# VH-VL binders against q9vpl3, part 422

Target 1, 224 residues: q9vpl3
Amino acid sequence: RGKINIQRPKAPHYERARVVAVTQPKYPELPKAKSCFKTRAERTQQQQENPYNEIIAREVRNWLDHSRLVAFFHLSSITADDIFRVRVQLHKQNLHLKSYGSKIIEQAVKNTRYEAIVPLFHSNHCIVFSPDPEKTAALLRIVRRVPQMVLLGGIVEETMLSRNQLVAYAQMPGLHAVQAQLVQTLSQAPGHLIQQLQAHQNSFVQVLDVHAKNQMNEETPKST

## First folded at step 14 (VH-VL)

Design wc109 (framework fv_imvotamab_arm2)
Fold by ESMFold2-Fast, scan of step 14:
Structure wc109 (fold): chain C 224 residues (1-224), chain A 121 residues (1-121), chain B 112 residues (1-112)
Amino acid sequence: as target 1 above (224 residues)
Amino acid sequence: EVQLVQSGAEVKKPGESLKISCKGSGYTFTSYDIGWVRQMPGKGLEWMGIISPYFGETRYSPSFQGQVTISADKSITTAYLQWSSLKASDTAMYYCARDEGIWDSYYFDLWGQGTLVTVSS
Amino acid sequence: DIVMTQTPLSSPVTLGQPASISCRSSQSLLHTDGYTYLSWLQQRPGQPPRLLIYEISNRFSGVPDRFSGSGAGTDFTLKISRVEAEDVGVYYCMQATQTPLTFGGGTKVEIK
C-alpha cells in the first residue's frame, strides 16, 4: 500500500456549493416517472429516494469514504461569526466542519457498519471530517476552546471510538505504526465502544435537562 | 522549524515597566496555548499563567494574579508578559512554553530559550 | 495548591549506572476524568527545560528509551536505566491535575 497515494476527500468546493445553492429551491430535473397509482410502500420508497436528499447523502458518503478521521459533536447555540472563526481554524488543519439533517445522515450510513451513529444526531449536531487521523490532536485542541461543541465520539481508521478513546488516540505519538496499533487494540471490544458513545450522549442530554429544570426553578439564589 | 523565540535580556530599576515577548514560528500559533514559567537564580520552576491566543483567554497562578499581565497578538504570532511596576524580587529567567495539552490537560512540549530579567537599583 | 516534593536533591551517578528520581504529591493526581497529569522535565545547564515524559509514563517524541516513568496517586518515579554524559542536568516533575500547575523542587543529576 505504500505505492497508492492517499486520496483527498472531495470537499464541497465553491463551484459545487454554488451549483447546489442554485438548485436549492428546485429539485434537479430527473426523468419523470410515469403517472400511475402506487402502493403505500412504493410512495414511501419514492419519498425516500427524493433526488435532492440523495445528492446530499452521496456527498456525506463521499466524506465518510475519504476521511480517516470523523468526529461527532453536539452543537449548542453559536453565532455565525463564532462558527466561521472555528471553521477557518479547522480548515487550516485540513479539518472540515459539516452539518447535515438526521434523515440525510441516516440515508448516507444506511446499510453500512456506521448505521449505529444515527441516534447521536437526534438534536443539534455537527461532524468534522479529515483524511489525516494525525490531526485528531489539532482538532481536540481547537474544540477545547469552543464550549458550544461537545465531543460525542468518532471514527478513526474505520473504527468507532468513544470520547475518552479518541482523546487517548490524540495523545499518542504521530508515528503511524503506534496509532494503528492503538486503533487495532481498541477494535477488540466493538460493543463496548458503541455503547459508550450512546451513553455519553444520554449523559449530556441529562445534563441539559437538569440545567433547564434549574433555570425554571426560581428558588436558586443568584448571590450568596 | 517549530520554535519559540524570546526577546533579549533586560536590566531594569524597581518601579519601571517592562514587556517581554515570545514569538512562535513553524506551527499554527492559535492552535496552542502559551504558558509562562519563572525561574529565580539557582531556584526551581514556577508557573505564572497561560493564554489561548485564538480566544484571548488567560489563566493565572494565584501568586501572580495582579502582578503581571499575559497577552498575545495572533497577527504577529507573539505572546507577551508584562509588568506595570517591577520589583527586585522579579529578578529571574522567564520562559515561555507551548502547551500541547488536550481537554484542559497541560504539558509543555516546546520551550523558548528564556529571557533574563535583572531588577536592581 | 498541590505541593510536589522531589527526592533526592542531588543524585551523583557513575556513567552507565541507573538513576532514580522520586516525586510525591500532597494530594492524589488522579483527575475525575480518570487520567493522571504528571510530567517530567529535563533542564541541562544553561538550557531551557525539555519535556521528557507526560501523563506518568508516556515518553515524548525524540526522548531516548533509557528514560521511563511510573507511579500512581501520589507517588511517582522517573528512571534512567543507564546514565550518559548528556543526561547531566536538573529534573523536575510537574502536575497539571489541578490549577495552579506546580513543580517539584528539582533533582540534580551529576556524573561522579
Scores: ipSAE 0.007, ipTM 0.469, lowest interface PAE 9.0, mean pLDDT 77

Design wc11 (framework fv_imvotamab_arm2)
Fold by ESMFold2-Fast, scan of step 14:
Formats: sequence, structure tokens, C-alpha cells
Structure wc11 (fold): chain C 224 residues (1-224), chain A 121 residues (1-121), chain B 112 residues (1-112)
Amino acid sequence: as target 1 above (224 residues)
Amino acid sequence: EVQLVQSGAEVKKPGESLKISCKGSGYTFTSYDIGWVRQMPGKGLEWMGIISPYFGETRYSPSFQGQVTISADKSITTAYLQWSSLKASDTAMYYCARDEGIWDNYYFDLWGQGTLVTVSS
Amino acid sequence: DIVMTQTPLSSPVTLGQPASISCRSSQSLLHTDGYTYLSWLQQRPGQPPRLLIYEISNRFSGVPDRFSGSGAGTDFTLKISRVEAEDVGVYYCMQATQFPLTFGGGTKVEIK
């Protein structure tokens, strides 16, 4: 998940006591299943402590500003050991795997030219950053071995690329050839690129939904 | 300059302990695994094991499990191969090599110059 | 363990002539990720091994284009299109698809 606990609370006990004394209502809402009629979406709409969110959002903006390669992935269930192994292998190539909540990403890209990519992050996701766009081939070689990570697309030199375009970029012989292709892509139809990224995400989500439903159906017959 | 520099040749008697070294320089040492390969005189290459300097995790070939210990000290960018009790059959050239591969895939792109170990009575 | 068998054991070649080395595995080297983890190493007399080719056919940096690798499944070939004096040495194939890593027995390339 990226840097999620950079600032560790010194004394949660004292801070919690202070909050209870000042703001806690007499009849608080308890986090019990039967006490909540809210959907997951509604719970996600609950306001969080803004200072932490803004700090992490600034970190995301810093990564975007200093990375010439950004790649977006859907992330299926993966063990801590497996993701740690992936992170280490990516780091060998100056590739930095980060995971941020969709709320944080939305906050980070709000009012930027990248705001249109927010829909890519509505599902479980992760992002790989690198200052070196020539490492795209190394990135793809690494993540192809990780079935839990599905490439959606990316940003190279501030230009959005679909999955197929990013793969093509990785196979280019050098920087000048890449620049020529990026110019050509930009001049054709930028809207089609966004549609391709969203369509790929929607197709993957649909595949996951079908797979999940099939898994649930397989579990039902196994009633013991 | 990216290189692996191994310790000098050793001449030992059976039953003696030995620890040889492999020092990495010119790259981020903890980002690459270090493997050890044995080559007996006039014979081919045998993979002995590998270490992740970052995690300290080791993995040995079944034929070398319990015969040797692989370790690393990331503060001085050095990997080690050691024997508690040498045998005449341990006489060989020992190479360390940097793993450029990913996950459980390995390919060794950078090799040390080798350490010749001679065990005789 | 996967057994790697190399042929020939020795390949005396005339300078400028091609040389071909075969490597056969006891089982398929195709990994579940779709890659085949077969490498070729060169060991010149008195020198450590040197990586020539990784993942069947990818030439490592600094390796002359006269070296090429090919193959799939269980059968792999290393070719030297025109042997130079500096190519004298022993060549090894290595598989990394399955633990433990295993090497071929080696093929000695000599000038006759």
C-alpha cells in the first residue's frame, strides 16, 4: 500500500481520550454489522481526517511530478510476501510500486490534466512510478510474472498510453522512436485513448465479476 | 564500475573451517541476490545456493543443504560462503554471481573472479 | 531435478566456420508465466563464466551478434555464426524454470 503510516501516533491513548472528552456524542454509532444499513459506497463517503489524506495526496503528486513513467494496474488478492517480492524486484530496476486509496488518488489528481483517469482506480489497484521511461520493458517483464497485477495503461513523458500502446513503447528501439510515436498518438484522437483505458478496465472488472460469481456458485454446492 | 571481488585462494586440511567472501561494488548491493556456484577441477558448473542480502533469506540446492552456509553483511556489501568442516571433495573453484533475474527466475549477469579452495592432507 | 544434456562434448572448429551447440532438458522449460528461463554461459580458459544469452535468445549487453540462441520446450541451440579465436572456451546452458538451478555438462569449443 505505499507509505500508509509515515507519521505514527505517539500516544493514541491520550489522543483518543481527548477526542472522546470533546467530541464524542452520548449515543455514538457503533461499528457493528447490525448497526449499519449503509452500503460499502456510502461508508466510503464518510469523511476522514483531512491532514493525513492531504499529506499522502502531496506524496502522490510528488511521484507524478518526478516520474517520467507511471503504470496503472488492477490488483487482485495477493499475499504480503508476494507483493513484497514484487516490490523488491521492481526496485532493482528503479521502479517504485505504490498503492493508494482511490480517494487519495482523486484528491491528488483533482484539477490536473490527469483527472480523467480517476475511474481506473475505483477497483483495487496499484501504481508503479519511475524517473526512467526506458525501464518500461523491465516493468512489463516483471509484472507479466504476477497474475494478480493486470496492466491497464500508463503515462510516459506526461502522455497517457493504453495498455497496447505501453507494450508497443516497451518494444521501441530508443527514445527518438518513442517520441515520434507519442506525437502520432496525440495527434490522432486523445479521447479514444481514454475510452480504451476505461473499456479495458470495465472488461477486466466484468471478468472479475463473472469469476467471483462462479466462485460463489461453486461454494454454494459444497454445503456441508 | 560494477563488480564482484572474491577473496584469495585457500589451502586447507580436512576438518578445518573456512569462510570465503564476495564483495559487491558499483551497484545497489541489497537489490540483487547473490548465488554461489562450484566448479570441481576439470568439471562443469554446479549451483550451490543463493542469498537475498536485503532479506537475509537463503535457499540451497538439495545436494548442498547442510554442507555449507551462505550469509551476507549488507553494511559492507559482502556475501559469504562457509564450511564448518572441510573435506577433500570440497576442492574446487567457487564463484559468486549476481542474479539479474526476477521472482524465482535466475540468470547471472555478473560473476566474481573465483576463489580456488584446495583441501588436502 | 531437471537434467540438462549438452551435445557435442567437444567441438573443434576452423576459424571463421560456424559452430552449433545443443542443449536438451529432461522436461519442458516453459514456466507457468509464459517465459522459458534458459541461459547460455561462456567460460574462457582461466576465466569466470560470462553470460551470453538469457531467456533462450536475448543477447546480453556487450555480446557479439555472431552469437544467437534459439529453441523451445526441451530443445535449445546456441550458434556462433563465425568462430573467432577469442571464442575458445567451454559453453554451458542453464535452466532456471524449476528449482534447483541446473547446468548442462558443457561443450568445449576449440580451434583445430
Scores: ipSAE 0.007, ipTM 0.464, lowest interface PAE 10.1, mean pLDDT 77

Design wc110 (framework fv_imvotamab_arm2)
Fold by ESMFold2-Fast, scan of step 14:
Structure wc110 (fold): chain C 224 residues (1-224), chain A 121 residues (1-121), chain B 112 residues (1-112)
Amino acid sequence: as target 1 above (224 residues)
Amino acid sequence: EVQLVQSGAEVKKPGESLKISCKGSGYTFTSYDIGWVRQMPGKGLEWMGIISPYFGETRYSPSFQGQVTISADKSITTAYLQWSSLKASDTAMYYCARDEGIWDSYYFDLWGQGTLVTVSS
Amino acid sequence: DIVMTQTPLSSPVTLGQPASISCRSSQSLLHTDGYTYLSWLQQRPGQPPRLLIYEISNRFSGVPDRFSGSGAGTDFTLKISRVEAEDVGVYYCMQATQFPYTFGGGTKVEIK
């Protein structure tokens, strides 16, 4: 329900001079191969602080600062087509799926209260942002259909919540005051460890599979 | 309190249409799926199908596919089971039940009181 | 479809004695997520079903300790350690590992 001002940096455009390929005779190998590797490694280290990464990090900070709902996921191997379908379903609910490199996430949250989330991003990951915390239930229902996405935790109304706390929040009645109070209560008592909620892939993955198969079958007759 | 309340008993003739209801209260209706279960007189339980009220998605048992329609209206927290044309063999007790499958596990933790449907000429 | 077979069909028991009900599935109920979605329901005469046990062995809230579940794969058991008068009814196992959900044929527990 709210607007978020988001910067969308574009990949830098580098013009490449078209150079005519020239066949060069093979010369004797340089005597210090190790020094060549060291020079490249040093150059790589100097280039790791890329100005482009700061622009993207600012985009991430803007999403974090202006979203009332942020959810963190581990992401297993998934096809580009499948993740696109998930992104479309989430977008219909004003939920924005984003994927950023771990170094960009580290740079974005460095020296902020959210620095504690960095360990979550040392493996494959993605983040869902929304201006509307009421969409937490919608988010969890959509993601339950995607076994490749495993909920790690999130931030609701600027409060960090574990997986179980975020699930509990989603189960609350749609009263804003009650939900806000629950968030504060859950954050003060990280929650009792009971059976961890496991994403069950059966119902929703089968629905998606049946739909995909029906779509493929409808298109198959046009082949030959 | 957390409960599922079903509509009252129905007496119908073969060929008539019917729509029975299951109203959820005391919980977030869209957070749970609603299943429908048939029990013929003196017989066991048969799973008919299930609906996700949030998405409107339905799954039917093969034996009930095309025989009934399951729907839900989240604005009034109510799920429905509907027949376009009743048969005498539809005479049974019909239960709705809440499925935890969205949040934790897949089991029916809350059951309605049942709606008795009698179809006779 | 997964077929659920319950034995015995009826279990007449003396008050205070144990009762045991078996449920066998035509294929494994182990889901790809590592969980087994096998539950047990109790239906007292004239009442709707009531959840007793979920995921093989977990007692639902308010269910007495005398009820216990066990098993894995295709073979499951519900035990009542000391049958009481209020335990009279029909017991059903149910699988939710795959669609369609299926029920066992039921076991009638009665006091003799």
Scores: ipSAE 0.000, ipTM 0.431, lowest interface PAE 13.1, mean pLDDT 76

Design wc111 (framework fv_imvotamab_arm2)
Fold by ESMFold2-Fast, scan of step 14:
Structure wc111 (fold): chain C 224 residues (1-224), chain A 121 residues (1-121), chain B 112 residues (1-112)
Amino acid sequence: as target 1 above (224 residues)
Amino acid sequence: EVQLVQSGAEVKKPGESLKISCKGSGYTFTSYDIGWVRQMPGKGLEWMGIISPYFGETRYSPSFQGQVTISADKSITTAYLQWSSLKASDTAMYYCARDEGIWDSYYFDLWGQGTLVTVSS
Amino acid sequence: DIVMTQTPLSSPVTLGQPASISCRSSQSLLHTDGYTYLSWLQQRPGQPPRLLIYEISNRFSGVPDRFSGSGAGTDFTLKISRVEAEDVGVYYCMQATQFPWTFGGGTKVEIK
């Protein structure tokens, strides 16, 4: 021992509440002669355009732009301790678990090619980001032990993939050129991807989904 | 505080059934997988199998598939290793060990004290 | 199955001197996720095994800094910089890269 003491008491809730109250924006009333009173709809729109939400939306856009792997999950009830363990495990593999409100996600992906993912986030959800698409196998190994996290689909190398396509991608060799070629092959008919990602699947359907994937694999030529 | 406590030594005859236990305490039992390892007298370690108490899923080494059954009861934080019919060749020290199934490190960080099983006619 | 081979079978060492244990795998232990799942265990006489090192070179909590691990691919080494009386025992390498998990045959460290 003998190291600098880094311990400090946690800020009490009451102190935080006071700071927030003091720092909240206060808008002065303009003179009647120099202002047009805004309608209720206009005031509601002004409140909905929260600067804080735009800052977080920019963070989400940065994650999307700089991640070559993005995976979407439905998140069932899970304890704080359990999600913390999952988060730490993911972080060791350069996988970053993030949770954002659906409104913020919608704001982040508005006017982008990713706008189609918004319906996936109408229920409780979380997203895993990584700059390294080779970590898809590690991601699936980790979440296999977390039944509260249900894989919905994802984006690899800017290509939207269904759950089955992500699982197939995870089983492929780690050469970037080979992986890029295979991602293109797996996504050659993406027309119905959004319907696949939006479909609710239980454990029974997941088992059938895995079986269907195995059938697809059996359709490949067996002679090289 | 954090520990795995195994059941006591057993002396059995060939053909008898046996179930030994491994009780976890001081940690969240379902957050870790439990593996079983055999050590025959004077020999090294052999991995037998593993269970996820969270899912109830088991995986066995091919050498032990069909020879033993691994199970767990998460309500009493206990894992089990069971034989339907013991053989003299089952004489060994049996260890349970905690594996970070959810942590993707695949190493045994906590070990039970061991259960000596002796099978003789 | 991946076969793990340890050398030497026994290592008599003088107190305060270094000891080195080698572990070789029949196949590369580099997993497709980019990590190598090789660990080292110590078993003192009459005691259960104890984790020393995981993922090649990471010392487990409470393990003295005189223990270090290194290696890649198929060749791995455990080093004890200065052997103490309490280090007497059998040391095992273990792989968990490929199912089934397999152990090395063990190396017995003894005081000469």
Scores: ipSAE 0.013, ipTM 0.453, lowest interface PAE 8.0, mean pLDDT 77

Design wc112 (framework fv_imvotamab_arm2)
Fold by ESMFold2-Fast, scan of step 14:
Structure wc112 (fold): chain C 224 residues (1-224), chain A 121 residues (1-121), chain B 112 residues (1-112)
Amino acid sequence: as target 1 above (224 residues)
Amino acid sequence: EVQLVQSGAEVKKPGESLKISCKGSGYTFTSYDIGWVRQMPGKGLEWMGIISPYFGETRYSPSFQGQVTISADKSITTAYLQWSSLKASDTAMYYCARDEGIWDSYYFDLWGQGTLVTVSS
Amino acid sequence: DIVMTQTPLSSPVTLGQPASISCRSSQSLLHTDGYTYLSWLQQRPGQPPRLLIYEISNRFSGVPDRFSGSGAGTDFTLKISRVEAEDVGVYYCMQATQFPRTFGGGTKVEIK
């Protein structure tokens, strides 16, 4: 990814219920042109109704492609002041809280490796993006103080993790390499799990071989 | 997997019409713009134009305006580059490429394998 | 149109040695949205172009870290820290800041 280069139009701030309740009359359907070209009215309708969604969908994909950490949350009722405070705390840790409509997210991820996230966005939701996966622990420390945000799962280093797997990743002490190994282990599909376990067994055998070699090479003088 | 697959090589005579294709798969076709790039034998890259499959809007480099037509059919996830009357100077490799952003200000992240067009008598 | 000038035209290099390619634009590539839309492409013999770097310095997915981009305004550089046999080919810079999109003339990287 690229960055979205269109200055994003400010979305109207209004209650979701009001948007759902207000139904504008749909204009009457015009006869379709026999050619593959759209009529002027059809082109105008698409430009007016969908251009914003397509632009934002590209932005969502750009965030997904540029972020090594993506966390998905269910968002319950929260005041503007409270969510602003959460955004400020997250931003200090290079964590970027974004909220997008479910249709926009579906459009952004359809026919991509991210398509599996769509079911997470049936109701109120938000997403946190970061280029730094080591910030997962900081993210969870901040969010545990925000009961309105419920962790659903995430993506770390292009690997989808469940809520419990992401929590385990955040609690992992030690080196970045150890955390990466944990991600691979936790994210294994049933078929791949056997291969991963065999790889761990081989690594364990290698460790034992090195240990045995080191013990055999050790000079231990006998007391006389 | 995400890919752009172009139609096969073409051998044409001057004055003939031609339409070559670029089929996108593994991604949401209408979420990306498709550009066309020409490369004459032994020469560099030239940007020809771009189309938004979602809106059907096209934009051409001034050098190619009126020389070619770019179109797309989103129902079969395919973009097209078309000539009404070929010239020997149209002999080149033609690439389609997927644009990550809006249709005039980004980069091409995915490229087709190319279609060689040879125009000779 | 923005004119993109690349130097050198060709760069013979010994395996494992660095290579540097320069790209100069006739006008600033800083867009009004605050981004600079300069990318670098690699074209191996007989193959289509491949994106290496976008927005000056961001490596595209799967691109080795031996490739790096830098620059600002009108002067940009692509560096290959340790040239490998698979790096032979022609490298192009491209600007998308101003319509129409334009490419540099290309720099051929060859092994001696």
Scores: ipSAE 0.000, ipTM 0.390, lowest interface PAE 20.2, mean pLDDT 76

Design wc12 (framework fv_imvotamab_arm2)
Fold by ESMFold2-Fast, scan of step 14:
Structure wc12 (fold): chain C 224 residues (1-224), chain A 121 residues (1-121), chain B 112 residues (1-112)
Amino acid sequence: as target 1 above (224 residues)
Amino acid sequence: EVQLVQSGAEVKKPGESLKISCKGSGYTFTSYDIGWVRQMPGKGLEWMGIISPYFGETRYSPSFQGQVTISADKSITTAYLQWSSLKASDTAMYYCARDEGIWDAYYFDLWGQGTLVTVSS
Amino acid sequence: DIVMTQTPLSSPVTLGQPASISCRSSQSLLHTDGYTYLSWLQQRPGQPPRLLIYEISNRFSGVPDRFSGSGAGTDFTLKISRVEAEDVGVYYCMQATQFPLTFGGGTKVEIK
């Protein structure tokens, strides 16, 4: 059973063209009118302590600002050749794989509505950006062959979606009106995660209560 | 809305050159590879080759290597199939079909209407 | 090249009855990546081919659920649970496991 190692014979020039395309530097241009990051951009301009991190944090904010699709992945050990093959497949679909340190991610999203994503980046990770949310299905087809990349969740049309919600979004028809309604339907307020954790904790407490009652009942001697 | 539109039927003589087209619309042209498939009258399907407009690269079936040229112009979202010198045995219906080319796992989800090429003296 | 053999050559079927088409490859279509690149296409008279099934058993969008695909290795089957008038046409299997891509010879489905 194979993994990433999809070794179909290819013409040498085909591989070279892919290398050239993937190695071309691309950086999305930040539009002038983006209110979401105004305060953060102003702060970054004035604070120069650790200028390297601030510059890269601006790059991350620029990707977030220009991307209507952002997908977060846990990344297990992967060879340079394998990740390069993944980048080639993604690049053709206008999907851009980026890796940034956890501290840089935190600095980029702090004081924004996306601050909740920070815990996702406390382990090995990578992010895929695209200006085209209809590419979510293509993204999932590509990463299906990459067991080292595990989908954690994402942002579609500035709305945070869980892994399962993003998978559901990818399976829906490409009608714009339907897609907008689906994003609205699938979206979760930040408080929803807290509610889910509370429900899980309450369920655990209920299980413990049932177990305790069963223990008490077991102390009742059997008749014979 | 999403469609591949091929050029009209052609009637040619042996030895003449020909270039037929396949225009994509309603989708991102460069995100899909375009394959060409031949169907001789009353016969089955034969894969001729494929082009990736994004990379500009082509791959041909060994049976068609050197007999035809596949090309694409992404500025007008059009792929081409070309013969330098036609033979009577080239008489067939020619289809173009698109595929995302993800991991070269082709299955051609959208097909053009076909271009009938008749080569006779 | 991988040779794809389809049986039967023609399948006359009574409306509403099931139809079954077999496709056999000269070698296994299981790729080293663990996937099998076997597709089924339908060609109605005078029309271009239409994708029905990809990767053995996955129905393409808009394809009726009466169509199903199954198989592994070198032996694959396309089934139509209840044939309708619009299902008249030639059906082809196609492999993309190895280049060049190759098609079966086709099976003509017609109403009795």
Scores: ipSAE 0.532, ipTM 0.773, lowest interface PAE 1.7, mean pLDDT 81
Fold by OpenDDE, second read of step 15:
Structure wc12 (fold): chain C 224 residues (1-224), chain A 121 residues (1-121), chain B 112 residues (1-112)
Amino acid sequence: as target 1 above (224 residues)
Amino acid sequence: EVQLVQSGAEVKKPGESLKISCKGSGYTFTSYDIGWVRQMPGKGLEWMGIISPYFGETRYSPSFQGQVTISADKSITTAYLQWSSLKASDTAMYYCARDEGIWDAYYFDLWGQGTLVTVSS
Amino acid sequence: DIVMTQTPLSSPVTLGQPASISCRSSQSLLHTDGYTYLSWLQQRPGQPPRLLIYEISNRFSGVPDRFSGSGAGTDFTLKISRVEAEDVGVYYCMQATQFPLTFGGGTKVEIK
């Protein structure tokens, strides 16, 4: 009985090979649920195909374009009632609280000047819009009492501001107040200049007067 | 300019009715609350009440509850303080003041010039 | 009602010297929201009151830095670092932590 070469097994008899080939279980390729392996790009493309998302994205863009104040917040666990209360307070100040999905925001700001805000929307977020940048202080005062809302940054007068910059902005006197102060300061400047310019002249005149008086006193002959 | 302008001085007799006004300008009227403060001659300040034009809510000091009525007309950005029957003791300066109306924070950042009410027989 | 007590009633001060006004409340002015709603007002002769300080220590817009507020709970202080002639008037503390809002009796600051 020939030594079974374990390293090179003899090819099975043709009939056996046929049976083995036919009996090999063809496992149906599990339908790769195409949905689970969709690339981020494919997912984004599918979302873009939703007309509803496009409409909402357009709305977001419209808000961004027409707002002079935009503030971005992280929203932690908050109840619907609490959000409603905040919304009422904001609305009283003509501030509009909105919440959108991150994908919608991405779609809305894609290829726009606002594209830089996308990283802010990785978690639950809300946005406050206002046509009035002077309401920044009011916004901050409202939000200070809402620990669930964390200021991330914002846009004021088309300028992107950090949290700290927004806080600083809110503390600044209004543009009108600053202008008024400038005008007041400028109005006082000429008076001071005139005084300084006249000070030398006045001093000179005083010196001359003293000199004249001294000369008159010397010319009065001692009438013996 | 942001301002509160109050109606002029009033001289009345006891028993007469009176309504004084406080008009806000230069700001969104409904975004703020309006408080009324009484100052009797040579005396301190007394809070009378506050109205929120936005909510339509009014709160009174207990001392003034039922004695005066505070109201507001949003359409003309004006708040009112009224008496149905004046007393000699109502002789005082009355100030309206603006409150930002944010949450439960009340501080008056803008004041009217005051309305002097004199009640004499 | 929360009673606000101010001391002194009158504070004659020399120009350029500091002034200090005290305000005490009959109960804590700490609100449930964590803030203390104490404000300071200035009333110059013949003028309406003006807001100086809100929430104990925050200067209102346009208020000079010589004004400062401090305190906690029931004891509060307004300080003027260098009194100027324009600072003459009556100063009031006001609490808004609880309704009704109440004012202190006022402190008259005069120049000696």
Scores: ipSAE 0.793, ipTM 0.903, lowest interface PAE 0.7, mean pLDDT 89

